# Ledger of designs, part 24: VHH binders against (2R)-3-sulfolactate dehydrogenase (NADP(+)) (comC)

Target 1, 333 residues: (2R)-3-sulfolactate dehydrogenase (NADP(+)) (comC), of Chromohalobacter israelensis (q1qwn5)
Amino acid sequence: MSRMISLREAETLAVAALEAVGVPRWEAEVTARALIDAERDGLASHGLSRLPFYLAQARSGKVVADAQARVEVAGSVIRVDARHGLAFPAIARGVERAIPLARELGLVAVAIGGSHHFGVAGAPVERLAREGLVAMAFSNAPSAMAPWGGKRPLYGTNPIAFATPRRGTDPLVIDLSLSKVARGKVMLAKKAGEPIPEGWALDIEGRPTTDPDAAIAGSMVPAGDAKGASLALMVELLTAGLTGSHFGFQASSFFEPEGEAPSVGHLMLAFDPAHFSDGYLEHIEALFQAMLEQEGVRLPGTRRHALRRERGESLELPEAVVDELRAYAVSRV
Short names: E, the ipSAE of ESMFold2; O, the ipSAE of OpenDDE; V2, 0.75 times the mean of E and O plus 0.25 times the DockQ between their complexes.

## First folded at step 14 (VHH; framework vhh_8ghr_2)

Design m5 (from k4 with S55Y; at its last look DockQ between E and O 0.47; V2 from the best seeds 0.00; counts 0 for: pae E 3.5 > 2, grease 25.5 > 24.2)
Fold by OpenDDE, look of step 14:
Structure m5 (fold): chain B 333 residues (1-333), chain A 123 residues (1-123)
Amino acid sequence: as target 1 above (333 residues)
Amino acid sequence: EVQLVESGGGLVQPGGSLRLSCAASGFTFSDWDSIGWVRRAPGKGEELVARIYPYSGSTYYADSVKGRFTISADISKNTAYLQMNSLRVEDTAVYYCARYYMFWSGEYTFDIWGQGTLVTVSS
């Protein structure tokens, strides 16, 4: 069953739950807003349904509940240590520092280490785009993909996100997982007792499989096969590599309550188009118009923007999620 | 109770200076939300004059006030300020302090407003 809840009520509930496990108020708010925005954009898989996992990990110590991210700026590099806390506060701090620095220098990098689940990769780049910047975001994750030709997962689905401002309208937002399909779909098939389509996953021997259980024990097929695997490797190096964080095969699960901190890495790049050329917005709009002249073409991000507006001030959440959050809020443990 | 309280407005001659204060209570400044000054002149619409993210120090200024106004914040006092120099007659308005509630996406709304303070620039 689902339940309708206002954005404010959702935030209040989420914040209360997070505070109950020791997350400071600001960190709780930032986290809640990130998850709520995922819901608003129709990305429920990255929304409030994730929060119970975060909460459980906070309770176990896998996530440092009271962690405050540390920010250091050196030249064009903003280094953020998430200190094994939640990712969203670290991301927020990095983004806020990046905005003025990018405007000053033209190009900056936010490198976040010792972090957690990145959430919606498109979210921070959209934030930067709304400030007039072009942005890219990268994150590694617990292992899900094997190198091409291999069979052992070494790195995660490693999303790549991109956003750019547009003249007089919402930013273009690209948000890509580097797996052919979301692992969540395999999980759904498993739950349903149904096979998965061919080409989605490999078993533990690196062979194609349609068995959800074998798929879960194995690896996800990269988007674009060898090319996707290479891109995932690039992301691994740009995030975990540059930040000295755990590679996918070293990172604990985002879903299990116990264990070591995942300690993954993120990288964001922010470009000030004014430093590169004059008339950026007008120039890129010519491309977008050419694209839109073709029937069936949509600009990336259009759907999420539309859904956000359509949903307005209310969310539909699984009742089970709401109940679980309430339980945390009341327990104060 | 969550509130913003402005102070520092008054009558000043052209070329003069004023410093407005915005004291927040019931909430604390954050890295994510911002504080802005919005002014409303008689017969005119609202204009965002300046905005600051208190922790990052990121600022925005309307073109009409660039080089003359400076927005700042003291986190320890939970107070934002607007230093207004070289005031002009056209700066006459009620100045409101407001909080930008920032969504994760970067969208924002004003969710908390002060009562406003009148600034009159007249010879």
Scores: ipSAE 0.257, ipTM 0.636, lowest interface PAE 1.5, mean pLDDT 92
Fold by ESMFold2, look of step 14:
Structure m5 (fold): chain B 333 residues (1-333), chain A 123 residues (1-123)
Amino acid sequence: as target 1 above (333 residues)
Amino acid sequence: EVQLVESGGGLVQPGGSLRLSCAASGFTFSDWDSIGWVRRAPGKGEELVARIYPYSGSTYYADSVKGRFTISADISKNTAYLQMNSLRVEDTAVYYCARYYMFWSGEYTFDIWGQGTLVTVSS
């Protein structure tokens, strides 16, 4: 069953829940907004369903509830240490520094280490794009994919995101993971008692499989096969490598309260297009028009933005999620 | 129920100063929301002039007003202010105080509006 809840009520409840486990007010507000915005975008796997895992990890100490991200600017590089806290406050601190610095210098990097789940990678690049900047974002994650030719998962599904402003309308937003298919589709096939298509996953011995049980024990196939594996490696190096954080095979689960912090890394790049050329916003519309002249083509990000308009100031959530949210909001560590 | 009430508009000479006030009731400034000043001049669309997140103190200014305007908030009085210095004829507009609700993606909405106050800059 589902239930309608206002964005404001959902925010109030999520903030109360986070404060109850020791997350300071501003950090709780930032985190709540990130989870709620994911729900608004139709990305439930990155939304409020993650809140219980953050709360459990704050209670256990795996997430440092009151870790205040530390920011150091070194030329065009904004270094952010998330200090094993939640990623969203660290992202927010990096973005707020990046905006004026990118306008001044033309190009900046935000390098975030000691962090947790990045959330919807498209969101921070879209935020930068709404400030007039072209942006990319990368994050690693606990291992899910093997090197091409191998069988042991070493890389996360490692999102790559991109956004660009558009004059007078929503930004173009690209947000993708590097696995061919989400692990959740394998779980769905298992529950339905159906095989998975060949090419989605490998078993524990690195062999292609159509058996969902074998796939769950094994690894996900990279999007683009060997090329996707190379991109996943590149993301590991751009994120965990540059920040001295854990690579995917060293990172603990984002879901379990036990163990040491995941300590993953993120990288964001922000470009001020005015530093690169004149007339960028008018120029890129030629490409978009040529794309849209083809009947089957849609610009990336359109579904996400359409869902926002349809939902307005309310969310439709599973009743169990609303009940859990309310229960957590009254609880106290 | 919830309100924003502006004051401080008026007629001023070029190069002069004004301070606008925005008193809030029915909600507190301590939330993630921000308070912004939006202006509308004849023949132009709405322009977000400045905003402040009163809890953190974080601010934003439009390029057209940077270095001339200062936004501030007094949480204890539940009031935001816009100090406008070095005013120019092109600053003439109706200035609205508004609550700026920003989503994580940077999309935003103005969900509470004041009535507006007229600022006229002329000699």
Scores: ipSAE 0.289, ipTM 0.746, lowest interface PAE 3.5, mean pLDDT 89
ESMFold2 (binder alone), look of step 14: mean pLDDT 80; pTM 0.797

## First folded at step 15 (VHH)

Design n1 (from k4 with Y100W; framework vhh_8ghr_2; at its last fold request DockQ between E and O 0.66; V2 from the best seeds 0.00; counts 0 for: pae E 2.03 > 2, unsure alone 64.5 < 65)
Fold by ESMFold2, look of step 15:
Structure n1 (fold): chain B 333 residues (1-333), chain A 123 residues (1-123)
Amino acid sequence: as target 1 above (333 residues)
Amino acid sequence: EVQLVESGGGLVQPGGSLRLSCAASGFTFSDWDSIGWVRRAPGKGEELVARIYPSSGSTYYADSVKGRFTISADISKNTAYLQMNSLRVEDTAVYYCARWYMFWSGEYTFDIWGQGTLVTVSS
């Protein structure tokens, strides 16, 4: 039920599909690469399965297919207006400006507004870490979680990501959604006709539920309960707030072709550790060594990197995904 | 249909200079698809000599060549260069340009290789 496809073939097909709906070549290449990299990391929900939704939204005009992100540098702040296009080209433009500026100034922010789904939040921070920078990333999203004590979803699941370079090996990468569990696990339970565990979700009246249908109509529980809700609020303010973009409750679906653009916000911070102290790379290894001395401890990001080595230059995708990819690549009229 | 064609190799005396060129076709240089130079000397494995991020101008050099070699790219000509100054006998090798393919995460691989150009440094 699965099919093997090379990374190059997947890239060629995804680029062709995006170009067919009016996405320029470079933006299509960047977007395809981001989706394929999610597949490499075993994050199928953020991979090529999202391509049909981007295509539909480009056709409808909800995504501005040929938006060119606008970049303005103001001191240590790189402001990027994604102009209701895809997020990945805007992220790429922000990152390419951030790298030399962070090395010069020691600390920069990339503030991206008018944007779409951020993708795998760990990826842009890993990109910065492979340039020797310590990095954080934040993004809001359409609402999925209520304020603590409330029942109306106002916040997205609002990822927080972090990465740091490591001497002679892969970066440490932390990539956290702020919901207690992924919404996708609720969807799987629904398809299986099985209840969900208590503590994952609330129904529309704010009551705990084990019914996956009630959970989908309601809200997800924050990771760490009230503390997670506070972190989700902080992410809303750091992203949509600072960029003048839509808060989660104002943002339209990432999946439906109808309606106004989601217009969400993102924030990335990049730190050049050489500006802060001497010997950062050597110093942090003491902490990692102390962690790894404990038999059951693994560093964050290790499984993601191991999957890349296992998969090499090819992907194993569901037949339906490959068939859709091929169909969209030839669909031009 | 992606191709890399190196040129500029040859015989040179120690202390001399050479300029290697790598003409690319089938893709455009960017920070995501760039060029590195790798050399293979007799009795030695492969050594990454230099690579470049064309947009930022950021570069990497092996310690063995730092200060003597300079990598550059001319995006308008789709060509990368390796300026090799103060050449030593130890620099004798076949020099390959290779496409640096960078994943979204910033991890990279060399996925397309030129045929190589011989550089011989001898008295």
Scores: ipSAE 0.496, ipTM 0.825, lowest interface PAE 2.2, mean pLDDT 90
Fold by OpenDDE, fold request of step 16:
Structure n1 (fold): chain B 333 residues (1-333), chain A 123 residues (1-123)
Amino acid sequence: as target 1 above (333 residues)
Amino acid sequence: EVQLVESGGGLVQPGGSLRLSCAASGFTFSDWDSIGWVRRAPGKGEELVARIYPSSGSTYYADSVKGRFTISADISKNTAYLQMNSLRVEDTAVYYCARWYMFWSGEYTFDIWGQGTLVTVSS
């Protein structure tokens, strides 16, 4: 069963739950807001349903609950050590430093190591875009995809996100998983006892499969096949590689309550368009107008912006999630 | 109950000064959010007067008050301030303290405001 809850109530509850397991107020607020935004955008799989896993991991020590992300700046590179805490505080600190530095230098990189689940990849870049910057974001994740021609998963679904400001309206936001489909869809098929379409997954032998169980035990097919696999590899190298973090095959699950820290990596790039040319906003708007002249074309990010407006001040959450968060909030474990 | 409470308004002569205070109750100001003042003069619409971003220390002022008004915030006291100098008759208005909540995506929403405090500048 689902329950309607206000944004304020949801945030209060999430923060309280996080504090109960030892997460400091600032980190708790950032985390809560990130998960709530996922809900607002209709991405429930990345929303508050993740929080019980974070909480359990904090309790077990898999996530360092009181981790304080460390920021170091050298030239155009902002290095952030998440210290095996939650990702969102590290992301927030990186973004905060990136904004003025990008304006100064024109282009900066935020490299985050020893991190956790990146959440909705489009959110940090949107924030940068709202500050007038063009931005990209990359993250690796626990293994889900095999190299092309291989059978053993080595890469995560490794999202690529992009955002740019627009004149007088919300930013354009691109958020791409490099798997052809979300693993969640396979899980749904499994639950329903239905086969999955051909081309979604490979079994443990690297053979195409329509069996959800075989798919789950195997690997997800990359978007664009070999091209997607190559892009996923690029993301692994840009994130885990550059930061010295765990590659996908070395990273523990974001869902398991115990074990070693996932310790994955993130990379964000921020561009100040003013450093590149004059009239950036007007120039890109010409492209968007040309796109929109074609019937059926929507700009990336349009749906999430619309959903935010439609949902207003309320969220629909599973009752079980709300109850679990309340239990944490009260128990101060 | 979440609320903002303004104080410090009153009657002053042209050229005088006032300091407005805005105290948050029922919640704590976040470093990520912004705080500001909006005023409504008789027969006129709402005007954003000043806004402060505590995380960066950045401030915004309306052109009509630049050089005369100063906004500040003390997060430790959960209070924001508006120092108003060189007051003019046209500054007469009800002044509302407000919070802009920042979402993770960087979007701001005007979500909390006070009951307002009346500032009257008259000879």
Scores: ipSAE 0.813, ipTM 0.955, lowest interface PAE 0.4, mean pLDDT 95
ESMFold2 (binder alone), look of step 15: mean pLDDT 78; pTM 0.773
OpenDDE, look of step 15: ipSAE 0.702; ipTM 0.934
ESMFold2, fold request of step 16: ipSAE 0.463, 0.479, 0.432; ipTM 0.825, 0.846, 0.803
ESMFold2 (binder alone), fold request of step 16: mean pLDDT 77, 77, 77; pTM 0.770, 0.772, 0.770
OpenDDE, fold request of step 16: ipSAE 0.811, 0.812; ipTM 0.956, 0.958

Design n2 (from k4 with S58Y Y108K; framework vhh_8ghr_2; at its last look DockQ between E and O 0.77; V2 from the best seeds 0.00; counts 0 for: pae E 2.3 > 2, grease 24.7 > 24.2)
Fold by ESMFold2, look of step 15:
Structure n2 (fold): chain B 333 residues (1-333), chain A 123 residues (1-123)
Amino acid sequence: as target 1 above (333 residues)
Amino acid sequence: EVQLVESGGGLVQPGGSLRLSCAASGFTFSDWDSIGWVRRAPGKGEELVARIYPSSGYTYYADSVKGRFTISADISKNTAYLQMNSLRVEDTAVYYCARYYMFWSGEKTFDIWGQGTLVTVSS
């Protein structure tokens, strides 16, 4: 049971809902667009289904609804304090400053602290790539994975994203969480009353499990096993470490209105390829051509970009999600 | 109702000047979006001639108009302007004001268009 809604209607409703809980207009617009873009890309778990959790946390004060992110530039480092508000406005402020500064200096970092759910990590790097910059992004999150050899979750699933401009076409976008599978797939299996495959998760004692409830109480298996666990540690240090934010084991849930702010960290790096060499855009196409000559190879990001064109200016959403969106938008009426 | 309304077009001789206005109603200028002027000459495609982000003041100009056209915005009047100086016959076109919507991914599209105002440059 699905319903079509225009992007503009979805944005209007989401903005109204966010304003109703005290999020200022610009911050509400930015947040709404981030959620809607995730829907455009077929990433429903990061889309409008997240809105009720943000609203509940703004009402409870766990998210500071009217936080105004502070930006401070120190050479090539752009420091953004999200001040326990939503992440998307903080990301937007950091990216706005990073674009001209990276063009001037060749390489900049955006370090965001005191923040919330990062959303789709591929999106801000894609935005930087559409400005001609090569970009990486990292974020930590509430704990979901244990150190290799341990059983107590300390790290989030800790995405690593990368994007590069391409001549005359959409950027290449890589967007990876470091768990073997998305935690949302475990949640879906639980809702469906179905087991999960062995190898996705460990129970609370660190043993493999096919029980989604045991997996939720336990930990997710890292992608690449020990190597993925090491990458998750690296992301923790690059994000929460560099920004003085909460590590995954200190960060509160993104889904519950109770508790202190999650206060997670993010790091983005932006590179102006013209500062590094001549002819970057032409040069990288040789690699992509060689990849695509292999019949089964597709460049990262192709599926999400194709889906955008298929959907155009409309979203197909579960009827319940549309009904909830309309209900939240009318809550102040 | 969200609208962009252009005014200020007309007939002018080569070397002359015109000032186009674009009044927005039903929405307020936003940092996330910009306002642009797109022109369409008979039998030719669309050309983005200028755009402005009203809050930051960042501007863009097509090479064909750089140095001759100036885009500006008056936030208090919710209006953008295109000052066109040193006009040439090839500037003859219907000029449309448009809002340049930016998705979170940085992809951009014009999503609100005015009705257009005719600029004719001839002697």
Scores: ipSAE 0.498, ipTM 0.850, lowest interface PAE 2.3, mean pLDDT 90
Fold by OpenDDE, look of step 15:
Structure n2 (fold): chain B 333 residues (1-333), chain A 123 residues (1-123)
Amino acid sequence: as target 1 above (333 residues)
Amino acid sequence: EVQLVESGGGLVQPGGSLRLSCAASGFTFSDWDSIGWVRRAPGKGEELVARIYPSSGYTYYADSVKGRFTISADISKNTAYLQMNSLRVEDTAVYYCARYYMFWSGEKTFDIWGQGTLVTVSS
């Protein structure tokens, strides 16, 4: 059963739940808003349904509830240590520093280490784009993908995100998982007792499988096959590698309440187009217009933006999620 | 209930001063949100007069009020203020307090409005 809830009520509830497990107010607010935006975008898999896992991990100590991310700036590199807290506060702190620094230097990198679930990868880059910057984001995650030719998962789905501002309208936002499909879809199939389509996953032997259980025990097929696997490796190195964080095969699950901190890494790049050329917005608009002249072509992010508007000020959430959050909020654990 | 309540409006002579208050209830000032004063004068369009990020203290002023108006916020009281000095007849308007809410994606919107308070500057 689902329940309608206003954005404000959702935020209040989420924040209260987070505070109840020891997350400071600022960090709680940032986290709540990140998850709510995922809901707004129709990405429920990255929305408030994640919060119960975060809360459980905070209670167990897997997530450091009161962690305050540390930011250091050296030249064009912003280093953020998430200190095994939630990712969103660390991301926020990095983005905040990136905005003025990118305007100053033209190009900066935010490198976040010791972090957690990155959420919707397109969100931070959209945030930067709304500040007039072109941005890219990378994150590694617990293992789900095997190297090409291999059978043991080593990489996460390792998203790549991109955003650019547009004149007089919402930013263009690209958000790509490097798996052919989201692992969540496999989980849904499992729950439904249904097979998955061919080409989604490999079993533990590296063989194609339509069995959800075998898929879960095995690995996700990379988007674009070998190319996707290579890109995922690049993301591993750019994130976990550069930050000294856990590679996918070293990172604990984002869903398990107990265990070691995942300690994954993120990388964001922010470009100030003004440092590169004059008339950037006009120039890129010519490309977008050419694209849109073709029937059936949509700019990336358009659907998400439309969904946001359609949903308005209300969300539809599973009652179970709402109830669980409420339980945390009142327990003051 | 989430609300903003303005107070402090009234009649003042040119050159006079007023201090408007905007008290927030049902929510706490966030580092991500700003509070703005928007005025609507008869026959004129809506104008953002001033804006503040309560946590950082960063402020914005319309050119029309720079040097005369000061926006501030007291986080402990969950209240924003607009000190209006050297008031002019053209400052006559209904002044609204509004929260500028920033989403995680960076999208911003005035999502909470007060009822407004009338400021009349007349000799």
Scores: ipSAE 0.685, ipTM 0.932, lowest interface PAE 0.5, mean pLDDT 94
ESMFold2 (binder alone), look of step 15: mean pLDDT 80; pTM 0.798

Design n3 (from k4 with S58Y Y100D; framework vhh_8ghr_2; at its last look DockQ between E and O 0.32; V2 from the best seeds 0.00; counts 0 for: pae O 11.0 > 2, grease 27.3 > 24.2)
Fold by ESMFold2, look of step 15:
Structure n3 (fold): chain B 333 residues (1-333), chain A 123 residues (1-123)
Amino acid sequence: as target 1 above (333 residues)
Amino acid sequence: EVQLVESGGGLVQPGGSLRLSCAASGFTFSDWDSIGWVRRAPGKGEELVARIYPSSGYTYYADSVKGRFTISADISKNTAYLQMNSLRVEDTAVYYCARDYMFWSGEYTFDIWGQGTLVTVSS
């Protein structure tokens, strides 16, 4: 069953739960808002349902609850050490610094290491786009995909996200996982006792499977097969490689309270289009117009923005998630 | 009850100055709540002219007012201010104080509005 809850009530509950496990207030507010935003966008797998996993990991010490991300600027590179805390405060610190620096220099990188689950990769690039910047984001994750021709998972699903401002309307937002299908769809099929389509996953021996249990024990197929595997490798190097963080095969689960910190990496790039050419916002609309003249074509990001307007100031959450968050929140008192 | 009350509007000549105040009651400024000044000129839509996050001090200004307007907040008085200098006829509008909820994506939604204060810039 589900429950309607106001945005303010959801934020109050999530912040209280995070504070109860030792997360300081600012970091708790940032984290809560990131998860609420995912709920508004119809991305429930990255929303408040994730919070109990973060809470359990903060209690166990796998996540350092009071890690205060350190920011060091070296020219056009903003280095952020998340110090094995939650990713969202580290992302916020990086974005905050990137906005004025990109406007000054034209191009900056935010390199975040020692981090945790990046959340919805499209969200921080959209934030940058609403500030007038063109942006990309990359993150690695615990292994889920094998190198092409192999069967041992080494790469995460490794999102690539992109956003650009648009004149007088919402930004264009692209947010891609590099697996052919989200791992969560396999988990749903398992829970429902249903097979998965062939082509989504491989078993532990690297053979195609329709069995959700075999898929979970094996690997996900990359989007675009060999090309997707190459992109996943590129993301590993751009994130964990550049930041000295754990590669996917070295990173612990985002879902289990046991083990060492995942210590994954992230990279964001921000471009001030005014430094590159005049008239960027008008120029790109020619491409979008040509796309939209084709019946059936929709610009990336349209669905998430439509869902925001439909949902307004309330969220529909599973009752079990609300109950678990309440249980954590009262443990502080 | 949660309220925002604006004051400080009035008639001023071009090149003059005004200071608007926004007093909050029934809530205190939180780390992620912000106060924005939104203006509506007759026959025109709403324009966010300035925004401040009182706890962090982060500010935003519309291009139309940069360098002329300054937003500030006094947390101890639960009040935000908009100092408007070098006023122009085009600044004539009803100015609303509003509290926004900024989403992670950078989108915002105003959930509390004041009643507005009229600023008229004319000779």
Scores: ipSAE 0.098, ipTM 0.559, lowest interface PAE 4.6, mean pLDDT 89
Fold by OpenDDE, look of step 15:
Structure n3 (fold): chain B 333 residues (1-333), chain A 123 residues (1-123)
Amino acid sequence: as target 1 above (333 residues)
Amino acid sequence: EVQLVESGGGLVQPGGSLRLSCAASGFTFSDWDSIGWVRRAPGKGEELVARIYPSSGYTYYADSVKGRFTISADISKNTAYLQMNSLRVEDTAVYYCARDYMFWSGEYTFDIWGQGTLVTVSS
């Protein structure tokens, strides 16, 4: 069962729930809005349905509820220690510092360590793009993917995101999981008692499987097979490696209430196109126009932007999620 | 109770100056929050005049006020300011202070607003 709620109500409820478990106001607001934006964009898998997990982890101490991310700037590198808190505040702080620094230096990196679930990878790069910057984002995650030729999961789905501003319209936003399919789809199949299509997953022996249970116990197939696996490794090294955070096989689950902090890493790159060439927006628009001249071609991010506008000022949420958030909000634990 | 309170508005002649203040209470105006000034003039739409990220010092100005207005923030006083110089009749509006920390969508969505302060520029 679903219910309609306003964006304001959703935010109020989410913030209250987060505060109830000890998350400071700003961190709560940033987190709530990130999740709400995911809902608005039609990415419910990364929306408010995730908040109950965060709340449970905050209660258990797996997430440090009152963590204040620390930011240090060293040259072109913005170092952020999330201190095992939520990822979104740390990301926000990094992005905030990246904007002026990128304009100053032309290119900067935000390296976030000791972090948590990255959410929608396209979100921070979109933010940067709306500030006139070209951006990339990387995150590792708890293990879900095996190295190519292997069978033991070591990497997460390790998303790569990219965004660029466009003249007079929404940014182009690319958000890629490096698994062929989202793990969530496997979970849905499991719940439905249905097999998954071939090519989605491997069992614990590294063999293709259509059994959701075997898939869950095994590994997700990389997008583009060996190439995807290699990219996932790159992301692993760029994020967890550079930040000294947990690799996927060392990171606890983002969705289990108990255990050690996941302590994963993120990397964002921000480019100021003005430092690279003149007329950047006009130049890239020529490419987009050429693309759009072809039937069936859509620019990445178009659907998401359209959905956000279409949804307006209300959200449709599962009743169970709303109820759970309310329960936290009133519990003041 | 979280609130923003504007002050400093009033009547001024063209070419004059005013300094608006926005005092935050109920929350700490940290270097991680952004603050903006939005004005509403009679018969005109809402306009974001200026915005600042206090920690970085990054500022935005509408083209209409560039070179004339300066936004600043004093974290220690939990207050933001808008220095308005070379005021014009067209600057007449109610000026609102607002908090914005939408780091994801890129939209300037202010969630907390002051009550507004009237600025009248008239000869």
Scores: ipSAE 0.006, ipTM 0.281, lowest interface PAE 11.0, mean pLDDT 90
ESMFold2 (binder alone), look of step 15: mean pLDDT 79; pTM 0.798

